# VH-VL binders against q86iv5, part 31

Target 1, 237 residues: q86iv5
Amino acid sequence: LDSCSICVDFVGNSLNDLLNIILNSGVIGTCGDLCSAVPGGQIVDTVCDLLCDYVGVDEFIKLISDVDPDPIYICEKISVCKTNDNAAASLDLVQINPQNGTVGGTFTLSIAYTVTNTIATGQLAFNIIDPTGNAFGDAVLLVQQSPEQYTQQFQFQATPSEQESFPNGLYTVQALVCEGSCGSPHPNTYTLANGTTTFTISGADSSSMSGAGSFSGSSQSTQTGAASGSGSGFALF
Below, E stands for the ipSAE of ESMFold2; O stands for the ipSAE of OpenDDE; V2 stands for 0.75 times the mean of E and O plus 0.25 times the DockQ between their complexes.

## First folded at step 11 (VH-VL; framework fv_rosmantuzumab)

Design z6 (at its last look DockQ between E and O 0.35; V2 from the best seeds 0.00; counts 0 for: pae E 3.1 > 2)
Fold by OpenDDE, look of step 11:
Order: sequence, then structure tokens, then C-alpha cells
Structure z6 (fold): chain C 237 residues (1-237), chain A 120 residues (1-120), chain B 111 residues (1-111)
Amino acid sequence: as target 1 above (237 residues)
Amino acid sequence: QVQLVQSGAEVKKPGASVKVSCKASGYTFTDYNIHWVRQAPGQGLEWIGYIWPSGGRTGYNQKFQNRVTMTRDTSTSTAYMELSRLRSEDTAVYYCARVPLYSSGWFDYWGQGTTLTVSS
Amino acid sequence: DIQMTQSPSSLSASVGDRVTITCKASQSVDYSGSSYMNWYQQKPGKAPKLLIYAASSLQSGVPSRFSGSGSGTDFTLTISPVQAEDFATYYCQQSYRYPYTFGAGTKLELK
């Protein structure tokens, strides 16, 4: 696993926990004090300690306590993730299948894009906007993507939830390729490409308020970064 | 060769304390955490806690939070587990085990175990 | 705490057989693309021995007849073919979150 991915994943997953710890624990004197309180196992503690030690406990707390904490930005600020202000990409295809579906149906979103200058740390993001203007979506972290063509697929089931009711009508899909977090106000963040498509949903059955639309992103990203090192140790640094 | 050698069997009365040692050899002591696991007679395995040799940071199972103290001596590559206010239910074999620092948390080497008997 | 449900509690097999032991966690033990599940063998009067780490990685020195698979909440240990020295108790263990927890064990016995 890439150190940047590990950092972003840790910060993203532990941000609320870290904030709660900072708010509730009073004076935190050491990285150990902070990280030992984070829910997880040894790997979480280790990652936390490494990241915290890298910048010091005060700076780490400051970064986590930002008004708009961004995991990618935080990892860039601590120099674990790289930035490229000259990153460039184009969107080649945004397609959703089927174009006409029903409530409860499964939809597949395919996004193809071309990187023309390396994306150091960024995102492939999409937003689905329903007929009422409510939006939901997901994003994939992009780390050191060299100039090449890439394709990503997302699947979602149009099952009504508290977050999305899936009303009948025309839906808009927005796809974005970004350096940094898409839509983030932080430095070193740029929208590189965007595109849109539409699809329709009909036959809204009011019945089963079942759970949150789990985006099962089958990222067939051939991340070739299989570090061949035999020991399954996370060599972060 | 990696070895974890534990102290000998202990017999204690209820309310007493016991301190078990685990001497490590054959590797760099600070590159691995030491965890402690116990097994009651005929029972499964129960995790007690860990110590980070570098810095001495500890984490305990809440079940033992107020009764267990883990320490280490880096100069002798020895870890210690002290359990206080002993009960009959603490009768078990106690194991120390090594865990790589940058791993997913497996116990790759174990001590031979220390038998603790708590009886009136 | 994460509960580990191991099945079966006991199993009888012959030398040469294929044996499968299952472990189910009460919640996912996956993190950052890895599964934090380990398997151990224990013989009477001995400490546990690591067999499999990270769900499917074979520990050095462990025979290839041992294999692990699974992700999320469901994991399996397979022994094929079973040898005479494999009759022992097997444990799964999650290392996803403290406190670490073990399955109740599976005793593999000779028929």
C-alpha cells in the first residue's frame, strides 16, 4: 500500500475520532496520548504515531482541528502525499447503464479519463443529482497517476433510504477529475476535468425504506503498485 | 534464533499479586511489540494487553484495566506483566508473544507460557 | 468488542482428508484493503503457533497444505491433505481492533 493512500485512509476514517479525542481529553502532551485513544488495532496506532511524530503533536492537532479538515490536504501538508500544480487530465466518457431504470434497480456508472500530466494526489468523483436537486455520490483517491488512459466503474442500487428517496424523473450525473479533493478550498486543489450525463428513473415504489445506498465501487484499478516486498509489513516511511 | 523465555510457574493466594517476566532474544527488542495472552485450563485464548518497548506505551484489555501493569527493561530485553488482586478465575497459563510493529498484528513467536495457580 | 464465532467446535478427519474451519466476525475486520485475521495451531501443553496472517498469508515454515481465505466477516482455514501431525486445536484471531479477540477454537481429531 502506498503511504499516501494509507495516510488519507487513516485521516479520513479516524478524523471524527481524533476530533472527539482532542475535544474531550484536555491537554494532549504526546502523540502516544492521542493515538492510543483512537479506536483500532496496532496498525491504526502505528500509522497514527508515525504521522503525528512526523510533524509533532501540536501541528498534528492543529491540522486535525482545522475548520474544514481535508484528509488529502492534511496528508499533503505533512508531506506524505505529493502535489502537482501542473496536473492535467481530460474526461473521455461518462456513461450510465441503464439509461432508463426503475426504483430498486442497479445502475452502473462508467467513467473514462486521460491523464496528460501526472496526478500526484487527487480524486475521481461523481455526483448524482436527483430531480429535486438532492445530490449523492462517491470518490476514489488517485495517487501518482502517470499519463495514461484510465477507466473506473461504480455501481449503485436505487433503493430508497433516508439519504435518497429516488423520486421519478430525470437524474444528472456529474463526473470530476481533480488534483486534491474535489471542491476543496485548500491549496493545491484543482478541477482538471468534468463531464455530465443523464438517466431516468421511473416506478417509484414507496414501500421498503431499506438501508443506505452502499456504493460498491469495484475499483478494478490495476494498482500495479504491488510492492514485491515479501513481508506484509506496511513500510510507510 | 528468536526466543521468548518466561519465568517459572507461580502459586498465589487470592488477593495477592504476580509478576511474570518474558526475556526476548535473537532479535532487536524494540522492533516488536510484546503482547500478553492467557488461557484458562481447557479454555480458549484471552488477550490481556500489549507494551511498546520503544517508549513503554501500553494498552490493556478493559477487563484487566485496573489490575494489570506491563513494563519492560530495554537493557535486558525483558517484558513484565504484573497482575494484582488475584482471583481464582485468574488461574491460567500466561503467554507473552511478539508482534511486528508495522504488521497487521499477528503473534509470530510465543513464550513457553507461565502457569499461574490461584488457590485458597 | 468484536465477537469471533468459530465453527465447528470439533471435527474428526482421516489422514489425507480436506478439512475446512470457518470463523465469522461480528463486524468487518478489513482495513485499507487488508483483512486483519490470523490463524493459529495449538497442541496440548504447547503455546499457539502462527499459521496464517492477514487472512491468506502463509507464515514462514508452515506447510503449504495450510491455506487461508476470506474477507470482511467470513474467513476460512483449509488443511489439505491433513497429516498426522495436524491433529490439534485451531484458533482464529482478529487484530482489527483492541481488544484482540479469538475464536473459541476447533479441535481436529483423528477418526
Scores: ipSAE 0.505, ipTM 0.783, lowest interface PAE 1.2, mean pLDDT 90
Fold by ESMFold2, look of step 11:
Structure z6 (fold): chain C 237 residues (1-237), chain A 120 residues (1-120), chain B 111 residues (1-111)
Amino acid sequence: as target 1 above (237 residues)
Amino acid sequence: QVQLVQSGAEVKKPGASVKVSCKASGYTFTDYNIHWVRQAPGQGLEWIGYIWPSGGRTGYNQKFQNRVTMTRDTSTSTAYMELSRLRSEDTAVYYCARVPLYSSGWFDYWGQGTTLTVSS
Amino acid sequence: DIQMTQSPSSLSASVGDRVTITCKASQSVDYSGSSYMNWYQQKPGKAPKLLIYAASSLQSGVPSRFSGSGSGTDFTLTISPVQAEDFATYYCQQSYRYPYTFGAGTKLELK
């Protein structure tokens, strides 16, 4: 674990707690006042205190309290995450299997991408847009991704929930590779590549049911001299 | 060999103060917080507070906020807990224990305990 | 403050038995996929000894007959098989949020 990943994970997981402490406390004079109130055990207090002390409590509060706070941007401003304004990448494959599935079925999204100039701190992100326009998605943090070919898999079950009912119809998958947070307006942020694919769901109508959807991701990267190999994520290759 | 060695037993009158020491050895003192926990006779464990050896930051259980002070001396790898305005209810064994700074907050090693008796 | 309720308060067992001690927190002690629950053993006149951290991780030097499980608010410590040296008092402790709090303890006694 590197300091950049630790910072982004901390800010991403603790942002709402930090905002609530800041809004409800009125006056916060030290990093200890803020950080000791954040749940998550000793490690969260330690990481919070180190980051807060590095920039000073007033600047830390300012960064967290922005109208559009962004964990990667915050960690770049704290200087624990690096930036590369010349980062470059392309998407080689955006593929979902099965392309025709059912409610309750498991879908695997496979993304292959090539980095041509180091991604210092960025994301591999995706959105899935259902037939009604409702969207859900996920992202994986990319830290110091050297020029090379990479693959990533994501899996999800089409289990209806309050957030996504998985109606029958055509779904659109959007994938992005970014320096910085994908879609963020902050400095040092760039969409490096994007791609789309589609799939369909046919089956029992679940519009009146509720339940929770789940995501699980797998990441494999294999590098050799002038070539790259495949991990466990591309059984069809 | 990690070791936390506490000062000896104390007998105090109500209204007095006590200062308990906890000398650490066998590890890098500043990699761990020192926490204090007490146990009244026949009772369970009660958390008092912590000190960060680097910088001296403290946090106290509100029950003790106006009566406890925790300090440390990094040159001797020693933590201290002072409890003032003692009452008979403060009769207990007082433990120091360490918590790794990059952990979920478990007490991996404990001092031997310091018995405090508060009686008139 | 997070209240910790241990059950049972005492338990009699023979050497070779399987025993289960439960601990219930008044609110979830999970954070970012981890459970912030720890277990300690204490013998009379001695300091507590860490057995299990992060709900299920075995502390170095602790025999594998001790195991922990659970998440959210419900946690268990299991001892199987019980050995003669295991007759002691056991405490759970949450490290999710200050103040850290302990269960009232479970005394494991020889039947």
Scores: ipSAE 0.413, ipTM 0.741, lowest interface PAE 3.1, mean pLDDT 87
ESMFold2 (binder alone), look of step 11: mean pLDDT 93; pTM 0.954

## First folded at step 13 (VH-VL; framework fv_rosmantuzumab)

Design b1 (at its last look DockQ between E and O 0.42; V2 from the best seeds 0.54)
Fold by ESMFold2, look of step 13:
Structure b1 (fold): chain C 237 residues (1-237), chain A 120 residues (1-120), chain B 111 residues (1-111)
Amino acid sequence: as target 1 above (237 residues)
Amino acid sequence: QVQLVQSGAEVKKPGASVKVSCKASGYTFTDYSIHWVRQAPGQGLEWIGYIWPSKGRTGYNQKFQNRVTMTRDTSTSTAYMELSRLRSEDTAVYYCARVPLYSSGWFDYWGQGTTLTVSS
Amino acid sequence: DIQMTQSPSSLSASVGDRVTITCKASQSVDYSGDSYMNWYQQKPGKAPKLLIYAASSLQSGVPSRFSGSGSGTDFTLTISPVQAEDFATYYCQQSYRYPYTFGAGTKLELK
């Protein structure tokens, strides 16, 4: 993996731990004081120390403590991730399969997009809005996506859970391709393309189950093209 | 190929200091941190601390913070651990072990151990 | 500090047996979907030897009769089938957070 992906992954996974250390510690005078306290073994300490030493401990703490701590933005401010204000892309296909399914079934969202000017650091993201207005989604990181056509698939199982009951009705899928974090107000951030599709869930009335269930759903992602990526974003807005 | 060779056994009186060396060979010394672990007779393993050879950064188990100093010499690929104000409870075998800097934190190679006996 | 409770403290087995050793951490040692638990073998007069890292990953050169499993706070090392060279003391160790800590050890003896 490249240094930008490593930075974004580290910040995304360790941000809350870093904030807690900063808030609960007295004086943090060195990168070692901060980074050795982050859990997750040697690799997390190594990456933390490298990034922190690159900008200096005071600036690193400032970036982590920002009111809108966005991993992509932080890694851009550190200059480990590049930006391109002229990035350009289009969505060629937003397709969900099956278009008519059932609770408990597996749905595959297929997205094809064409990059026409390099995406330096961005996202391919989606939201699925259920009939009641509740949304869930995912995103994958895009790093140095050269002009080319790409495809990405996301899978999820419509297993009712505390977060999403999967009621019968019409679902709306929203897909975005972005430079920077999709939906972020930060500088160097652009929605390059968007698209929608729909699908339905029909069949048994799952509302007759016990008042609160412990069912869970999950998603998987795959990518083809010049570069690879994976998303860890669960709630995309 | 990879070796961590430690200095020989030591016998010390209470109140003295000891400095144990760990000479690395067969790999790039600065790509790995060196950790020190001790084992008292008939007892389990106890982590003492680490040194990060490329930067000289150290971290110590609080139990030893006032008594241990870890150093390294990158030109000779050698790590050192010095333990001061020795007492009989410090009698143990002291091991150095390396950890790859880009890993989840396992000890993949160990030195042969250095026996320290502290007695009056 | 994370306390590691290893069970049993000793056990006897014959060549060919299946042996399990458990390790319970006082708090979760999971981070970002990975478990930061390692297992070592130590023979008398020798330094420990790494067997398993990241709960379930087998170290290069370690026989496949060794396996690790578990997540969160509960982990196991399994040896199946036990061989003559496997009679030794086994330690679990967490690398989730400093200070690194070890279990008290499990001595595997020939029955």
Scores: ipSAE 0.590, ipTM 0.833, lowest interface PAE 1.8, mean pLDDT 88
Fold by OpenDDE, look of step 15:
Structure b1 (fold): chain C 237 residues (1-237), chain A 120 residues (1-120), chain B 111 residues (1-111)
Amino acid sequence: as target 1 above (237 residues)
Amino acid sequence: QVQLVQSGAEVKKPGASVKVSCKASGYTFTDYSIHWVRQAPGQGLEWIGYIWPSKGRTGYNQKFQNRVTMTRDTSTSTAYMELSRLRSEDTAVYYCARVPLYSSGWFDYWGQGTTLTVSS
Amino acid sequence: DIQMTQSPSSLSASVGDRVTITCKASQSVDYSGDSYMNWYQQKPGKAPKLLIYAASSLQSGVPSRFSGSGSGTDFTLTISPVQAEDFATYYCQQSYRYPYTFGAGTKLELK
């Protein structure tokens, strides 16, 4: 496991727990006091201890207690994740299948991008904006991506939930490749590439209102050759 | 060769305390945590707690909270588990086992076990 | 606590057979792309022996006839082909969260 990925995963997954501990425990004198209270097994405990010891408990608390805590930035700040201010990439493809779907249907988002200068620590992110302006999305951590072409697929089910009602209409997909966390105000964060596409949802498919839209990201790094497919209007901004 | 050698069998009365030792050899004592697991006769395995020999940091199963104390002596590469206020239900074989630090937490080597009998 | 449901509780097999033991966790034991599930063999009067760690990694010195698979909540230990020395009790164990917990065990007996 890559240390950067472990750091980002830990901070991301434990951020709320850490904050709650800090807020509720009064004076935290040691990394042990903090990390022993974090829910998890040995890996969570040891990773927390290692990261905390690296910077000291006070600095660690300070980083976690930031107004806008960013796991990638925190891991960069403690020198576990690397940065590259010269990172560069371009977006090659943003595609939704199907282009026309129904409520309750499964959609596959495919994003292809080319790294031209190494992404040290970054994200591939996407936002789906519904006709009402509500947005939902996900992101994948990118660590030490060398110059190459990459492809990522995301799947989501358009099942209404408290978070997203999936109204009928035109949806907009925004895809971003970033050094650092996309949209983060912190240093060493850059939007390298962005692009948009659209799709439509029409009609209530009467199928069973089962559970919340779980994004299952399957990272298949397929070196797909240049298929010249003539498809729908890709607006690169 | 990695070895964990535990102290001998113990017979105790209810309300007493027992202290079991686990001497480690064949590896760097501080690079691994020591965990304790017990097994009642004819039963499954129950996790008791752990100690980090490097720091003396401990974590216990809440079931044993306030009755178990884990310690270590780094100079002798020995871990100790003390269990107080013994009950008949504490009758079991007690094992120490090592876990690599920063690993996913598997028990790769075990002691031979220490039999504790608690009887009136 | 994470409950581990192991099945079957007992299994009879012949030498040369393929056997499968399953373990189900009450919640996912995956973290950062890894599954925190381990398998042990225990013979009477002996300490448990590690067979598989991280769901599918074979411990050094363990025969290749042992294999582990699964992710999330569902895991499997496979022994194929079963040898005479494999008749023992097998345990799954999660190391995702404290307290660590074990399955109730599966006793593999000679048919």
Scores: ipSAE 0.612, ipTM 0.833, lowest interface PAE 0.9, mean pLDDT 90
ESMFold2 (binder alone), look of step 13: mean pLDDT 94; pTM 0.955
OpenDDE, look of step 13: ipSAE 0.550; ipTM 0.798
ESMFold2, look of step 14: ipSAE 0.562; ipTM 0.822
ESMFold2 (binder alone), look of step 14: mean pLDDT 94; pTM 0.955
OpenDDE, look of step 14: ipSAE 0.583; ipTM 0.818
ESMFold2, look of step 15: ipSAE 0.558; ipTM 0.819
ESMFold2 (binder alone), look of step 15: mean pLDDT 93; pTM 0.955

Design b2 (at its last look DockQ between E and O 0.03; V2 from the best seeds 0.00; counts 0 for: pae E 12.5 > 2, placed apart)
Fold by OpenDDE, look of step 13:
Structure b2 (fold): chain C 237 residues (1-237), chain A 120 residues (1-120), chain B 111 residues (1-111)
Amino acid sequence: as target 1 above (237 residues)
Amino acid sequence: QVQLVQSGAEVKKPGASVKVSCKASGYTFTDYSIHWVRQAPGQGLEWIGYIWPSGGRTGYNQKFQNRVTMTRDTSTSTAYMELSRLRSEDTAVYYCARVPLYSSGWFDYWGQGTTLTVSS
Amino acid sequence: DIQMTQSPSSLSASVGDRVTITCKASQSVSYSGDSYMNWYQQKPGKAPKLLIYAASSLQSGVPSRFSGSGSGTDFTLTISPVQAEDFATYYCQQSYRYPYTFGAGTKLELK
């Protein structure tokens, strides 16, 4: 497992917990004090300790307590994730299938892009804007992506929920390739490429699939974290 | 060969304390955390807590909070679990088990268990 | 706490059969591509023995007739073909979050 990915994942998943601990706990004197209070298993504790120890507890708390905490930025600041101010990419394709669908239907978004200068730590993100202006989307973390052509697919089911009702009409898809977190105000964040496409939703498909719009990003990056059965600890760093 | 050898059976009265030992051998003691799990007669498994031999960090199931204390002696590669204010419900077999540090948290080796009987 | 619902509570099988045990977590025990689910075998009067870790990884020395699968909230232990020595109680365990929790167990009995 890539240390940067681990960092971003930990910070992203534990951010609220960390903030709650910081706000509600007394004096946090050590990384151990902070990390032992984070809900999670042993892996969370160890990752937290390692990350916190990189910068010390005070700096770590400061980073977590930022007004606009960004997991990628935090991991960059603690030098676990790298930055590249010269990162460059182009968007080759943004396609959604079907172009005309129904409520309850499954849509596949395909994004193709070319990296021309290494993306050190970034995102492939997309936003879907419904006819009313409500937006939803997802993002994939990009770590040390070398110059090459890449393709990513996302799937979502247009099942109405509290977050998205999927009204009939024209939908706009925005795709972005970024160094750093897309849309983040933090340093070392750049939109490298963007593109748009549209699709329509018409009619209610009576298919009762109550599936919450879970974006299943089939990232083929099988990072098989082969925990090799040998007692060798996960060398995170 | 990896071994976790626990102390012998204990019989205690309600309100008493018990301290169970778990001696590790056949591996680097500090590369693994020691967890404690108990099993009441005819029941399932209940996680009690853990200790990191390196640094001595502990975490406890809140159910046992303020009654359980886990310690270790790195020089003897021995972990200890002390349970105080014993109740009849604490009657169980207590197991120590190791978990690799920086792992997803499986118990790959277990002690043989220590039977605790709490009776008036 | 994460609750682990294990089913069935008991199962009868013959040697040579295929047996499936399921475990459902009250919340996802997967993140970052890993699943924090483990399976153990316990025989009477003995400590549990690790069979599967990380949902699908076979512990060293465990026969290949044991396999684990699943992600998120739903996990499965499969024994195929069942051998005479496999009659025991099986437990699932999540290691995603403290407190670690176990399923109630599945007793595999000889038919």
Scores: ipSAE 0.288, ipTM 0.699, lowest interface PAE 1.9, mean pLDDT 89
Fold by ESMFold2, look of step 13:
Structure b2 (fold): chain C 237 residues (1-237), chain A 120 residues (1-120), chain B 111 residues (1-111)
Amino acid sequence: as target 1 above (237 residues)
Amino acid sequence: QVQLVQSGAEVKKPGASVKVSCKASGYTFTDYSIHWVRQAPGQGLEWIGYIWPSGGRTGYNQKFQNRVTMTRDTSTSTAYMELSRLRSEDTAVYYCARVPLYSSGWFDYWGQGTTLTVSS
Amino acid sequence: DIQMTQSPSSLSASVGDRVTITCKASQSVSYSGDSYMNWYQQKPGKAPKLLIYAASSLQSGVPSRFSGSGSGTDFTLTISPVQAEDFATYYCQQSYRYPYTFGAGTKLELK
């Protein structure tokens, strides 16, 4: 475990709670005032205190309260995550299987990419755009991703929900590899590579189904190192 | 190849100050924090504090917070620890050790130690 | 502060034995499935040497006869089989929160 991944995971999981505490409490004078109110017990309080004390409570609140808060950007500003303005990568493959499926079916998104100059703190991200223009997606945190070839797979079941009905038609997959948060306007953020693919959902008229689509991922490396960290809901771009 | 070379042994009287140096080589100095740990004769290890070399951020064990100052010089890849108002209880071997900045906090390389003797 | 209780304080063993050293933290030193516990070996007149980090990960260059296990508050260092060069003092250390703290040490002696 590295400090950057711990910071991004904490901020990503606690951002809404932190904002609510800041808005509802009015005046917060110490890191203890802020961090002891965050749910999650002693572990979350300790991580919050360490990060907040690192920059001071006033700067921490300022970063959290930014008009477009971003866990990676926040962790870069408090200097626990590094940046590399010269990061470089390419996308070797963006593939979805099956290319023609049905509602309730399982789809596997495979992404292969090559890093050619270290990604200091960034993302592998994707969006899936349904036939009506509704988008959903996910991202995986990349920390000190050394030059090497990598693969990542994501699976989801096309189970209709309030967030995504999975209508029949053509779906577009957009994939990005980024330094910083993909799609973010913040400094030290770059789209390093992008790619697309498509798939279709078709079939006879069907009833709605319970549940929602979800994603999981894994990383492979041809060296002894591996990517670390977790993604968040800021993959839309 | 990685080395942390500390300054030589010190003999001090109570009330004095000591400044120990830790010169790093064989790695990128700003990719690792430097921590200081001491060991009194026949005793275990006691953490004193750390410094992040890139920004100079420090954190100290409360036991020492009003007596210790940690600094660094990135141009010479050297960390320093200064302990003031010395007492006989400060007699110990003082180690510097590095911690990868993107780690959970293990000391992967240690200096050879600097012996401090505080006696009247 | 998180107190680290090592046991035993000393033990005697012969070359070829299996040795187990335990370390108990006064509170959990695990977060999100990761454990912030490290083990060091120290020989007289020398600086400590990292053996195990993150409870069970073997440091590069450390023989595979060393292993670590545990989570939460209870951790174990195992040496099997003990070799002549393993007679030393062993320390556990938590890196979960500041101040970092060490166990009191376990001295492994030749029987």
Scores: ipSAE 0.007, ipTM 0.447, lowest interface PAE 12.5, mean pLDDT 85
ESMFold2 (binder alone), look of step 13: mean pLDDT 94; pTM 0.956

